# VH-VL binders against q95uq1: the designs that were tried, part 45

Target 1, 197 residues: q95uq1
Amino acid sequence: MSDNHEEESNVPAYVPGKHVSVDQLKQQDAEDEALKRYKESLLGTGVHAPKDDPRKLVIKEMKIQIEGRPDTIYPLDTKELIKEMKTKPFVLKESCHYKITLTFNIQHDIVSGLKQTNTVYRKGIKVSTEKHMLGSFAPQALAHSVTNPRHGWEEAPSGMLARGSYTAKVVFTDDDNEEHLSVEYAFSIKSDWKSDD
Short names: E, the ipSAE of ESMFold2; O, the ipSAE of OpenDDE; V2, 0.75 times the mean of E and O plus 0.25 times the DockQ between their complexes.

## First folded at step 19 (VH-VL; framework fv_sonavibart)

Design D1 (at its last read DockQ between E and O 0.64; V2 from the best seeds 0.73)
Fold by OpenDDE, last read:
Parts: sequence; structure tokens; C-alpha cells
Structure D1 (fold): chain C 197 residues (1-197), chain A 124 residues (1-124), chain B 103 residues (1-103)
Amino acid sequence: as target 1 above (197 residues)
Amino acid sequence: QVQLQQSGPGLVKPSQTLSLTCAISGDSVSSDSAAWNWIRQSPSRGLEWLGRTYSEYQWYDDYAVSVESRITINPDTSKNQFSLQLNSVTPEDTAVYYCARETYDFLSGYFDYWGQGTMVTVSS
Amino acid sequence: DIQMTQSPSSLSASVGDRVTITCRASESIDSYLHWYQQKPGKAPKLLIYAASSLQSGVPSRFSGSGSGTDFTLTISSLQPEDFATYYCQQSYTFGQGTKVEIK
């Protein structure tokens, strides 16, 4: 009778930290050198937040990576480019291996408990929802990049039921449920890589 | 221009099957950019979506949970029409029934063309 | 399921009046709201799609605005032919309707 003690992995309950402004954090840094070094390691020297842009998260790019295929890159620096992306669906061959990378800047403050929600629609009906906890992100000189899946590849659905046109929405929310980003995109699942023109 | 013409009986007895047809002109029932819907309207329930059929490599049907066990929507490509069958009707199924074309604003569907409507009364 | 609430349920107005109808969603639906007009004994007619886009052939006195949870349909100057019931729609859910009656 082997008592398999299932070690309850105490995943520490994520206690949403109090919103501490970067300015408040800078004031607290005067008292804790270790915290200052940690912040300096997160906050590259010379990150100037734009005074005319109050956004904390600014999308820069979406990249679709498919194994054995060239990357599809959507620049997202402007509202017009974000709108244009909706008219340029990418193609997934059934059973292909793919991943999606989003590149973005963080401005003004740390965004805590960032969550990505991906919702896929087929002809106006929701067919799937995926949620990914990304973590906390600080302003830094280099843009942040998140890839889903984090490791390996996702396999595109296969079969006659999977083939078709899809639309999707990606939303970034923090631990206070504030929405920082919403982007929409389109894709098709096909039996081959040839666009049915 | 797209036109939808409804046909079918306006009186059905309880426990029988309600049957309606919607003939399409100016578009195809097999269009990959549209879906073909049935919607009903009553004073008690307002406008109620019942279901749709559409083609994309194969045929798909989506039904409202409230009628899913009793409803069938069938396309007829040879006649460019689609039908509604609602089994085991009760007086609660008394309504004006509409066929409608669904089109899309990216994530959302809306109804741009409607049939003339058919009043269906369920009575003994 | 998302609930749609229209206000008011009915209103009385005169020809030439500015009329505003509101639709509220129970959660954010971005700009994915549509408006219909229905006259007695007729099918609903599409007026506005995507919150603010005027359907072809609809008079310019009709306009839509809003995003998220709160939306409005406006008739800038009510005409005799505009006395009808108006409905908002999101996905497969319709509002309860707003009846615009002659004063």
C-alpha cells in the first residue's frame, strides 16, 4: 500500500500587487539598492516615454511563423496598418506547424499580470478561445516579444471540417482587467498552400 | 438584386411539422460569403434566431438551443432554395417566420436581405 | 449570453423632431452592433451595420454611433415614413425594440 503523497505543488496564489506608479517606484528606489538594481535590469537606461502617447502597451508587429515556409509579417505601427491586416489573411495548410509572435513596447509603467486572450470565429460564431498568462512587463529599450506556443509549434487543424475562412481577435489585459490592446486578423485553413485565386 | 421569396402553409396542427421554403434570386445558396437563416417573431419572444445553413467546402448548420432538437434547415442547390422544418409544434411556435441572408462585418454577422415573412399559426 | 437592452421601449415624436434610441449590451461588443427598421406587416429592414455604417439606399437622416456597451441610433429630422419599430442586433440576439409613434 504505497501512499503516493501527491505533493500539492503550491503554485503561489498570484496576489495582484498594488498599482505602484513608476514615479512611486523611483522614490522607493532611494531606500532599496537591490530594488533599484532590479528595476535598472528591467528598465534599460534611457527609456523615454513619449509625452504625447498615454498608452502603456503599443503593438509593433505580428509575425506568423510556419515550419518550412517563409514568415508572414504584419507591421502594426499605425491604425491604418492594423486595419489593413484584416484584409490580408494568412494561409495555414492543414496539419502544418505554426506559431504567432507579437512584438510590442511597454511605456510609462510596468504592466502586471498581462494576459493574452485569443478568440477565433467562423462566419461570426465563436469556435475557440485560448488564454495565455504572459507575466509582467516593464518599459525597456528593446520591444518585448511573446510567442505562442512558448515552446515548440502548434499544429493546424486538419480534415474537411477544419478547412475554411476564419477571423480572430487578440486582446491583452492586465491583472486589473484593463484592456491594453485589441487586434483583429484573418486566416484560412486549406488543403494546400495555393491561394484559390 | 438579392430577393428572398417564402412559401409554405400558414396553419399547422399541434404535434405536426412546420415546413417553409425560401427561394433565392440574385445570389446562390452555395455562396461562400453568405449564410442562410430562419428567424421568427412573436409578441411574447420578439425576434428570435432559429438557425442557419451555409456552404464552405462542405455544408454546415447551426441551430438555436431552444429549437435544436426539433429543427432542420436544408439547402437545395438544384432549386437555389433552402427550407425550414420544425417538428412537434406547439402553440408557442405561433409566429411570423422570416428567411434572411446573413453577411459579415469581419467578426459579426448581420441580415441584409429578408423574405416577406410567413405567419404560421399552430392551432387544433 | 450577451443581453441587449433598448431604451425607451416607446416614444412619441412629431415630424421634424430629432429622435435618439439607445441600445446597451451587457458586455463589450466593440462596434459589432446593427440597426433595423420594421413597419407593421413588413420584414425588418437593415439601416445601419457596424455601429455607424449606413446601408445602401437608407436616407442620410439616419445615423449610428457608439462602441463597447452603449450605442445610439439617431434620426436627425423625423419624416412621416419613419414611424416604425426599431431594433438593435448583436450576433443572433435582438433588442426588444423601440416603437416610434406619432405625437
Scores: ipSAE 0.868, ipTM 0.939, lowest interface PAE 0.5, mean pLDDT 91
Fold by ESMFold2, fold request of step 22:
Structure D1 (fold): chain C 197 residues (1-197), chain A 124 residues (1-124), chain B 103 residues (1-103)
Amino acid sequence: as target 1 above (197 residues)
Amino acid sequence: QVQLQQSGPGLVKPSQTLSLTCAISGDSVSSDSAAWNWIRQSPSRGLEWLGRTYSEYQWYDDYAVSVESRITINPDTSKNQFSLQLNSVTPEDTAVYYCARETYDFLSGYFDYWGQGTMVTVSS
Amino acid sequence: DIQMTQSPSSLSASVGDRVTITCRASESIDSYLHWYQQKPGKAPKLLIYAASSLQSGVPSRFSGSGSGTDFTLTISSLQPEDFATYYCQQSYTFGQGTKVEIK
């Protein structure tokens, strides 16, 4: 893990097309109300601005997908669960193909130019830094999700020097370099899956 | 209680190899919860980390860029020691050399036990 | 790479004084900042790790605080044995030191 590179990653807000059918004879007023409800569901008029939580980005879940194996899922709904990631490492087999999906809510205000910076350490020494542009996200009731890599898979390193225990920090900043979230986590690279068996 | 005891010559001629040894008591050089470091101190550079060795699934080494072409740090499990060899020394390598045990606070290492120090002068 | 600025370079103080020493990082290092004391002719000695955690056997008059970029080491009532040079450390970089001298 000696490579440092940046990849652009955008997750635009999903806005489905209008699917309301029109009934011309008796549904003029109902058509207007149906369209209103559809627009409100897209805007997420539910609770997305809690008064006592100043965070703009609220992490909910981190999922590690490994090709050919069951997903590893970390619920991150509480500060305690986020802190527990330090003591619950996941395992990657050498050369495995994997993806990481983060699920989060945006509240209070738009977050523009969100960037993820992931730094990996081995016993205190930085071994890689990876940056991904995630895009801009508006507050809404439904959670946003982003997957790295956006296309294809990442490949875990291999060879005798790659095997070992790693710690990492992922940080989320916007285009004003304001930090919205920082999560510390751990993982291991192994030659077999015995810790998962 | 962990103790680190250094040994080695205090005078080295230019272009020769500086060689020091650090003996460990109260811990194992093979411990997977620690790393074994060399750090030097001079008036011009202050405290300067040189490198480390540690064991997990195998032995790993990390060296400071400034000396990576000249440095070797080796464990000796049978004697519970680790050594420093610095090749092709110049007067700029004159310093007090320390061995130190490193332990971790998740992302960051710190040095909780130090050897007594060895003053090494590079001069003819 | 993160630059560390330790200040002051030296200070003069009397026994019983409250002494503060600062260390500033060029970027946030969370709480991953450590403090050492070094007396003349001796090896450094760990005082504080992770910004505020007191190492075993270190007197309680020593305390550390801060997170992000700004960190302080405080000696609440300076003792004769505290005249020394103090260093901060993050990653594999040490500050240049603060020498605490007798006034």
Scores: ipSAE 0.658, ipTM 0.854, lowest interface PAE 1.2, mean pLDDT 85
ESMFold2, look of step 19: ipSAE 0.604; ipTM 0.832
ESMFold2 (binder alone), look of step 19: mean pLDDT 91; pTM 0.943
OpenDDE, look of step 19: ipSAE 0.756; ipTM 0.874
ESMFold2, fold request of step 22: ipSAE 0.622, 0.643; ipTM 0.847, 0.852
ESMFold2 (binder alone), fold request of step 22: mean pLDDT 90, 90, 91; pTM 0.939, 0.940, 0.943
OpenDDE, fold request of step 22: ipSAE 0.760, 0.865, 0.768; ipTM 0.884, 0.937, 0.888
ESMFold2, last read: ipSAE 0.622, 0.654, 0.650; ipTM 0.845, 0.855, 0.860
ESMFold2 (binder alone), last read: mean pLDDT 90, 91, 91; pTM 0.937, 0.943, 0.942
OpenDDE, last read: ipSAE 0.761, 0.864; ipTM 0.884, 0.937

Design D2 (at its last look DockQ between E and O 0.48; V2 from the best seeds 0.00; counts 0 for: pae E 2.2 > 2)
Fold by OpenDDE, look of step 19:
Structure D2 (fold): chain C 197 residues (1-197), chain A 124 residues (1-124), chain B 103 residues (1-103)
Amino acid sequence: as target 1 above (197 residues)
Amino acid sequence: QVQLQQSGPGLVKPSQTLSLTCAISGDSVSSDSAAWNWIRQSPSRGLEWLGRTYSEYQWYDDYAVSVESRITINPDTSKNQFSLQLNSVTPEDTAVYYCARETYDFLSGYFDYWGQGTMVTVSS
Amino acid sequence: DIQMTQSPSSLSASVGDRVTITCRASESIDNYLHWYQQKPGKAPKLLIYAASSLQSGVPSRFSGSGSGTDFTLTISSLQPEDFATYYCQQSYTFGQGTKVEIK
């Protein structure tokens, strides 16, 4: 009679945190040290939010990291730079290992449950959609950085069918489904780094 | 300037194959910046996309689900044209057929050049 | 599949009138909407691409706007040659058309 103790893995149900404004967090009594530490970790030192920029999320950079290759960096500080990125596709060699790092600032308030949705197109047809939960981010002096995948590398598709030009759109949404940012970019999958295929 | 010239019969018997050709001038059927499409129009179904062919290192074809089992779109690089074959036609396939060039905004395709249209009647 | 619904299906207008045609998508399509004009016995002609970009050679009286699910084609001052049927398009789906007739 083997008592199979089913260890109920109490995976804490991710209770979508109530959107607590920075102001509400500041008003919550400092009696909970854990809450205080959480607040301190979120609020950091005196984050000067720009008075002339109402945006809560401001993207700064997109970085493509490819194993064994130089990084491709897209500055995204201005609308012009975001537009320019569309004209500068990056190249992925088939079967290469790559990851993407996004750098952004949070302003004015906490962005809760930030989600990245990446949709890839080929000749106007959707070929893939990926969703990544990034987490909750508070205003801080230093830009936030998120890398996908979090661990390891993504492998680029391979084979003749994978080779070609792609366009993509990444959208950032919060728990309230508010769109904070959308960015379009292009890339190609090639057989070789030097090939014109 | 890009021009598309359609040719083919305007009358097809039921169960036969509808066959049309679209000749391209001012562009190449193998252009990497375009796709070549067939679209039909009828009073009952309106404008209906049927399928496309395009080249990107290799040839690709995409077809509408409604006709996928019966349709073939073939490029002819030697003649700079592409064709439509629709098998096992019925009176429901009666329509004006258009060839069209698809070009792209960043994320989406649109049709900037069209053939003159070919009325195809399926009748016994 | 995304459905495209145009409004109205038909309208009557006079030369010089401002004409507005709407296209609603069943879901958000960003700026993937395009507009065509079709005259009787002719192929559709591209007017506007990417919601608001005027095709080369199209008169400036034509304009497009909108985002998400709601898009609009506007003719600022209707001309005699503008009496036609207009279609919106997203991907491989067309609207049912809007016929602009002379009043």
Scores: ipSAE 0.803, ipTM 0.898, lowest interface PAE 0.5, mean pLDDT 90
Fold by ESMFold2, look of step 19:
Structure D2 (fold): chain C 197 residues (1-197), chain A 124 residues (1-124), chain B 103 residues (1-103)
Amino acid sequence: as target 1 above (197 residues)
Amino acid sequence: QVQLQQSGPGLVKPSQTLSLTCAISGDSVSSDSAAWNWIRQSPSRGLEWLGRTYSEYQWYDDYAVSVESRITINPDTSKNQFSLQLNSVTPEDTAVYYCARETYDFLSGYFDYWGQGTMVTVSS
Amino acid sequence: DIQMTQSPSSLSASVGDRVTITCRASESIDNYLHWYQQKPGKAPKLLIYAASSLQSGVPSRFSGSGSGTDFTLTISSLQPEDFATYYCQQSYTFGQGTKVEIK
């Protein structure tokens, strides 16, 4: 939206000023627009802002990396793919080391204080809630990539009570508690790998 | 055509153990698509979930925090039933007790079949 | 824990009336809300699961709607057998109930 400005209330005495040609003024405006475009390209503003897509955060991919095993990749760049994730559970061997990388674009406005809240259920009973601060992200043309944990690996739960099938919901919110994304997914904790994964 | 049939005494003395049984027909207590719950109802607390047992990989139990130190729910696959034991009862445990089958909509469970209810009075 | 608040606590209605009962969650629960009917001396009976899905054998005059925090149960034309108490449920928490009484 346009910046607000107010009419000057003071009425100064007339002072003759420099005369500027119409062509000179148009060139100066063009240079200002060029600087604006350069600044916007540096900040990524507008490049990934489709006309009717109001989302500030647009998820592209979630990747599950397991130490010593092939990656599991979930493309999430359509609403259908996001909904379908819950039908494609992944398996973690107890005590395995893993990490999760999210790839996403930010459009329209900065997202400040992005927080990931992951709630895990076993047959409808909440068994854990974990919250991770991801940081602040500005709009840009290139996708952002965030890996949890930032360093090293997360360790999957272990023990006889940890094994089983789980459902989960991960929600992404900002400093104002605006929800930008939620994804439902499923996984199992098993004692041994039963496949080539 | 799932049916749950409750049995057990309706009068229990304070400090004793409340014991109820729920017999299942039309389903198996070991079904991996269901969980088997006890829920009670009183005028002061309304409907109150107590706990459940279910089979997946192994047997699991989950109990409400309010009773977790006193409650046990046991399945019996040979009789296709499950039980409630609530130790050290007080008059505040007076309620109608229901068993119920739980079914799931991804993240959430709901109770699609209920036993007939057993009024349990805890009094000297 | 998420708290469920039903309104009204009771209402009076006549056979043929349209009845609407609301349930409000203390935070968003998507569509994970379920509705039950209970008659005196009987166990609760599931009517609606996942906000709007009608349980098998439940008459089509019952419907549910809502998402997030605000949910409604509607009986389009009240019948004599519908005078009962109605409960909403999310997770392992039930609302306090709404008693539908004969006017």
Scores: ipSAE 0.444, ipTM 0.750, lowest interface PAE 2.2, mean pLDDT 84
ESMFold2 (binder alone), look of step 19: mean pLDDT 92; pTM 0.945

Design D3 (at its last look DockQ between E and O 0.01; V2 from the best seeds 0.00; counts 0 for: pae O 3.6 > 2, placed apart)
Fold by OpenDDE, look of step 19:
Structure D3 (fold): chain C 197 residues (1-197), chain A 124 residues (1-124), chain B 103 residues (1-103)
Amino acid sequence: as target 1 above (197 residues)
Amino acid sequence: QVQLQQSGPGLVKPSQTLSLTCAISGDSVSSDSAAWNWIRQSPSRGLEWLGRTYSEYQWYDDYEESVESRITINPDTSKNQFSLQLNSVTPEDTAVYYCARETYDFLSGYFDYWGQGTMVTVSS
Amino acid sequence: DIQMTQSPSSLSASVGDRVTITCRASESIDSYLHWYQQKPGKAPKLLIYKASSLQSGVPSRFSGSGSGTDFTLTISSLQPEDFATYYCQQSYTFGQGTKVEIK
């Protein structure tokens, strides 16, 4: 009996609503048990936000998971590491199965309706755009983790036209269209796993 | 289902501005997965792409080089439509004009939805 | 600028015939080829995208193939409703069209 621990992606269900601050949420008379549970799930135990970091969303890591291959991990704790990521492309073999996991902290307030927009470019030309609704996230002691796709794998494109070098821009926005983070990465689609040295 | 409905005059005098509008239903002009295009067709020039407008964090416009100095494609998010303006028209601009949705797929842009077309005649 | 050349410019065929239309690009570019059908007084209709993928609602008698600079649209058994002009497109360039007429 393989306990498939379905890692319940603790991505709170996106409830479309007005941005409610943590303070407003605390003041709402939670006579509604469901709302109370939701608040408890979001607010957890008192997370002290860093006083010297005004950011609401702080990315920590990007992980590329490829079926049958070792994970590629990009630490993103510093601005320098974020800038460096685009200079270290990862390789996708054509038709491979992959997924991307983002790890981030939320600070100071709830980020409502967090959306990831991923745009892929080839030679400066847009080739695709993907949008992922991540949900609402509250400050908590443990970093949040979001995997795309949530279930299964994405298949890398195949064919002669698909092969080549790509850049991607990932933008994180909330329900108010506030941009919290923008990161760029690079990757190559190849016929094999060999890096062209 | 996505529908494109064109409107505008079918007769324009030389040196005047051709103006057409394309109303969108079933999709948004600000869709990040689509670009909104104008294409014309004439017996002499065949199908000719004129330009597009699309949203990607900001609005972008791309125009065909031969009309770039005369063309403007504008989105109207409030009405969910986009327009074509072509200045200083000549009889060579006589054609059936189409609005079309360009869908983005990986390394692919194809026109999956078209307006009904508008015959525009440039004549004195 | 890329040029798209279709062959033939026109053909006559009968119902039930196998029809083949070719499209040649002047150069190979990093973009897929697409096929459209146009009937008189109507807008072009997407038939095939990415060289070989059938658009939703398009009959299976239509097929596309090719790579690089050479592409083919095939109608396995021509039907009365298939008499039209067909266009290839790559990037923002269209072929000149191939008119399929009744023999």
Scores: ipSAE 0.025, ipTM 0.629, lowest interface PAE 3.6, mean pLDDT 86
Fold by ESMFold2, look of step 19:
Structure D3 (fold): chain C 197 residues (1-197), chain A 124 residues (1-124), chain B 103 residues (1-103)
Amino acid sequence: as target 1 above (197 residues)
Amino acid sequence: QVQLQQSGPGLVKPSQTLSLTCAISGDSVSSDSAAWNWIRQSPSRGLEWLGRTYSEYQWYDDYEESVESRITINPDTSKNQFSLQLNSVTPEDTAVYYCARETYDFLSGYFDYWGQGTMVTVSS
Amino acid sequence: DIQMTQSPSSLSASVGDRVTITCRASESIDSYLHWYQQKPGKAPKLLIYKASSLQSGVPSRFSGSGSGTDFTLTISSLQPEDFATYYCQQSYTFGQGTKVEIK
């Protein structure tokens, strides 16, 4: 229910005993055009919030940056790609420095108090749970990006017991604990960069 | 086809060590796609997971918190077996003990092959 | 930790009956719930993994459904060999069991 069409001018009917100049009518029309443009900027367009997609949060991409290596990028803009992510694990060398960026659109309504909960498993046993408050996000045409950690790098664990294959689930909820997105993914911690260039 | 065959004594005295062995055929104890578990069953506690061992790059052990101070699970690669040792047993450790192979569906594991079970009674 | 509750604890049924057994988790576990059958004097046997996937060699009269917190095991037409105790499992925790007995 976008109102992208121009709103009609509101020209009052002529009232006897009062004179309305041509300049006054032109200024009234200009104000109506300004109001229309203002309303369109506040409400956005149908391109930003498609009516047949009820999701408030639409994931686009997950990027893993590793210091000194090329980025690993997962496109997530379809349901199939989201489900496929768990079949394409990434590799972290022990003690490496990394960060993860998620790119997403917000549509329909503001999402208040967006929280990321990431749970990591080692062969079915929960190893860690990390929660991060991301903030509030308004609908807009351009995607939002969130990088964890916000500053600097995370360091991958090291040592013989840290090595191995891990599975994980990241869940996005709001202040009302409504779940907006859940993504399952996999990674391994290795001593060397030999299996994934 | 994977088969698990248990062996070990069925009677153990209080304060002694319960020792059981599980022999594996049709798979390797060193398989990086499986884990090797001990689970026990009693009327009072039902099915109770005790712990596991598995190999991936190195050997890992995970134990249930309530028995962690008393339990050891050891692989034996040369015999393709794994064992259970439970120290300082009491009559509350009386149960049927099972070994089981664990496999995984991404976030969780399940037990697809089980040994035949060993009734272990702890009494004087 | 997540608590698992099965219901009923026991039930009586006749050959040919449709039987349903419920497992309830204290918080969401998505679809990561598994079902086992145990006959008297035998080890448990895996029936269904990840809520609805039928293990190889298990008859198609067994089915599983559910996600989140509520899960159901269904036997569409009970056979004589199906009188057993059924357990659900999540992580390293088992439900207390549901005994299916002959009427």
Scores: ipSAE 0.504, ipTM 0.787, lowest interface PAE 1.9, mean pLDDT 84
ESMFold2 (binder alone), look of step 19: mean pLDDT 91; pTM 0.944

## First folded at step 20 (VH-VL; framework fv_sonavibart)

Design E1 (at its last look DockQ between E and O 0.60; V2 from the best seeds 0.00; counts 0 for: pae E 2.3 > 2)
Fold by OpenDDE, look of step 20:
Structure E1 (fold): chain C 197 residues (1-197), chain A 124 residues (1-124), chain B 103 residues (1-103)
Amino acid sequence: as target 1 above (197 residues)
Amino acid sequence: QVQLQQSGPGLVKPSQTLSLTCAISGDSVSSDSAAWNWIRQSPSRGLEWLGRTYSEDMWYDDYEESVESRITINPDTSKNQFSLQLNSVTPEDTAVYYCARETYDFLSGYFDYWGQGTMVTVSS
Amino acid sequence: DIQMTQSPSSLSASVGDRVTITCRASESISSYLHWYQQKPGKAPKLLIYAASSLQSGVPSRFSGSGSGTDFTLTISSLQPEDFATYYCQQSYTFGQGTKVEIK
């Protein structure tokens, strides 16, 4: 019995923001203070949307932070780098504390109700699925960063059964279930920090 | 070249145990890059995955839910083989049984080498 | 569980024909679909892995395409030895097969 522990993260009920285009937001006079605040919170000063890139979400980096260890950083600004990441697994020592930060740009329009789904595999079999509601993101000059968990650290599994090689897929979807991004990565859980070079 | 050679009886009585062996050549049962699988085929159920065994730091087994309570897949490193035991068989277990090597395309496994198959009939 | 729907269940073709077989997944499986050929009394043989990668030793007349939910196996010019049943596979699930018969 593979207990699909769907850990429903008690993420507070995300109220999906109204699907308002960036252009509409720019044109809407601040008559609604709530909308103004929302706009101010979402819209940075410089929406530079590349004309040649139709993507709304562009990943830039994945960072693995481990307490007491140096950060592992995967640059993800190109398709080649995304592919390369699959071949460079990071190591989690059992019982270590870690968190993952994804950095991305939003382009052209607001992405509403962005949801991150992480699925972990062991030799092609799903071992876990985690869903995180991230919120709504607008184009801004500075890249957005999302860290999971938002507060504190995740503890890596421990024990003989936990140790081994894993692969994972992260999928970003909006409230319309449009897939904006998928990235695949690998990691290992080990008893020590020695990477099999 | 990897070769899988199956052996075992083709006739089993109801309530008895089906036992098959798959001998491996050209690879190791303890390979970190492979898993060793049993798959069966019948006209009624088609191709059906039953389970696998593989080695990392320790041995792991994964079984199909419908047979999980009755199935055991065991590696034998000394003979470089793995076996299938299916307990309490019924006529529904009548099928051609295959052993297969599983390899991986990152998130997905596929079967690149197969045994010759063993027809197993469950009959009184 | 992901369901795999293979179509057609059977087809008749002549030597030299272009043959196309489709496999649909109930949900997106990216490119993680594989194709097998099986002849009577023989084990399945891997043809294509990862939707489009040709297995070593497989003739170039075989090709795979697709991503997400829809996948296709194509035989550009059917040969006498290609009359067989073909299966798609995702994870531990197989399609029901497509029998390619002589017309």
Scores: ipSAE 0.792, ipTM 0.900, lowest interface PAE 0.6, mean pLDDT 91
Fold by ESMFold2, look of step 20:
Structure E1 (fold): chain C 197 residues (1-197), chain A 124 residues (1-124), chain B 103 residues (1-103)
Amino acid sequence: as target 1 above (197 residues)
Amino acid sequence: QVQLQQSGPGLVKPSQTLSLTCAISGDSVSSDSAAWNWIRQSPSRGLEWLGRTYSEDMWYDDYEESVESRITINPDTSKNQFSLQLNSVTPEDTAVYYCARETYDFLSGYFDYWGQGTMVTVSS
Amino acid sequence: DIQMTQSPSSLSASVGDRVTITCRASESISSYLHWYQQKPGKAPKLLIYAASSLQSGVPSRFSGSGSGTDFTLTISSLQPEDFATYYCQQSYTFGQGTKVEIK
C-alpha cells in the first residue's frame, strides 16, 4: 500500500460541490458559479458569529439514547447548564445499548482537527481515557451533530465489577491543542432501571 | 469526629509479611462516601500511595502498580477496621506507614483523616 | 502521567512573614490540587482541597490559589506553629515537599 489510511469514524468532512475529483476541481477557475452556489447551500447563507461571543465552539445539547427507553437530554446552552450537568447523573443498565449525540454550533472560523477526550473516574481513580477525532467543522447556521458510535450502538459493561458510580470529564481540543469546551458529568451502571426519572 | 488508630509490629524480617491494622471510629469502613487507604513515607521516595479498599454494592480494591503483586488490603466490618498485608518485604519497604480516609471533590480524592503512623523497619 | 514540581524545596522565614509555596503540574488538572501540612513525627494534615477550599479547623492565614497547571499555597503571616513540611497532591501523587523553617 502506498500510504496508511486513517480509519473512518464519526467525522464530518467537506465535500466537493459538483462531485468532481480533486484534480478536476483544481482545473476550474475561482469564479465557478455552480461550485459557489453549492458551497453556500452546504454552509447556510447568512451565518454570522455573535459579536460579543468569542467562542468558536458553542455546545447546545448532549443526548443519551438508550435502546428501548426514552432519550435523556441535557440542554447545555449556558455556562450554568454546563456546570449543572455533574449534579444530574444518568443511569445505564448493564449491557444496555446506547449512543451519545452532541449538538453544537461553530462560530467565527473553522475548527480544525477537533478531538474529544473522555476520561472516566471511579472514586477519584482514572479508569479509562478515550480519544476520538471528530474532524473539521466550518461555521454555519445549522448546528453540527456528531454521534458516538457513528454506526450501531455501544454496549454498557456488565458484572459486579462494572456496576457502580462514575464521574467523567469530556474535553474538546483542536489541532493546536486549544481547549474549546470542558464538561464534567456523572453516571452509574446498575443491574436494574431503578434510579431513572 | 473520625479517628484512625493504627496497630501492628514495627520490625519485620526480610521475606516476611508486613501486617498492619487501622481501626476506625466516627465512621464506618463500609461507608459508600469514603475509601480507606494505605500511604507510606520514606526519605528516598517521599509520600507514596499504596492502595485502597471501599464498599459500593460490593467491595473494591485498587493497588499501586509497583506493589500490586505483593499487597492486600482487607476490610473487617465486624471490627470496623481495615488491614494492610505486604508480602515478601525487603529493606526498600522500610517506611512510616499511614492509613487514611479518602473523600471526594467530584473527579478527585483527597485524604482528610490520617492514622498516627507506624514506623516499619525491614532488617536482619 | 502528570508530573508535579513543588518549589522551593526549603525556605527559612521569620514570624510574621508572608510565605508562598508553588506546585506546577505538567498538564492541566483544573482545580483538583490539594495541600497538606506535616509536622515532625506527625501524620500529614489536610489544609486546602480543590486548590482554594479551606479545610474546617484550618486557620484563615492559609490560602490556596491557582488553576490549570500553576498552584500556590500562601501563609499570610507566618506563626511559630507553622514550622512544617508542606505537600501538594494531585490524584494519587504527592509533591516532594517544601520544608518551612522558622528563623
Scores: ipSAE 0.459, ipTM 0.771, lowest interface PAE 2.3, mean pLDDT 84
ESMFold2 (binder alone), look of step 20: mean pLDDT 90; pTM 0.937

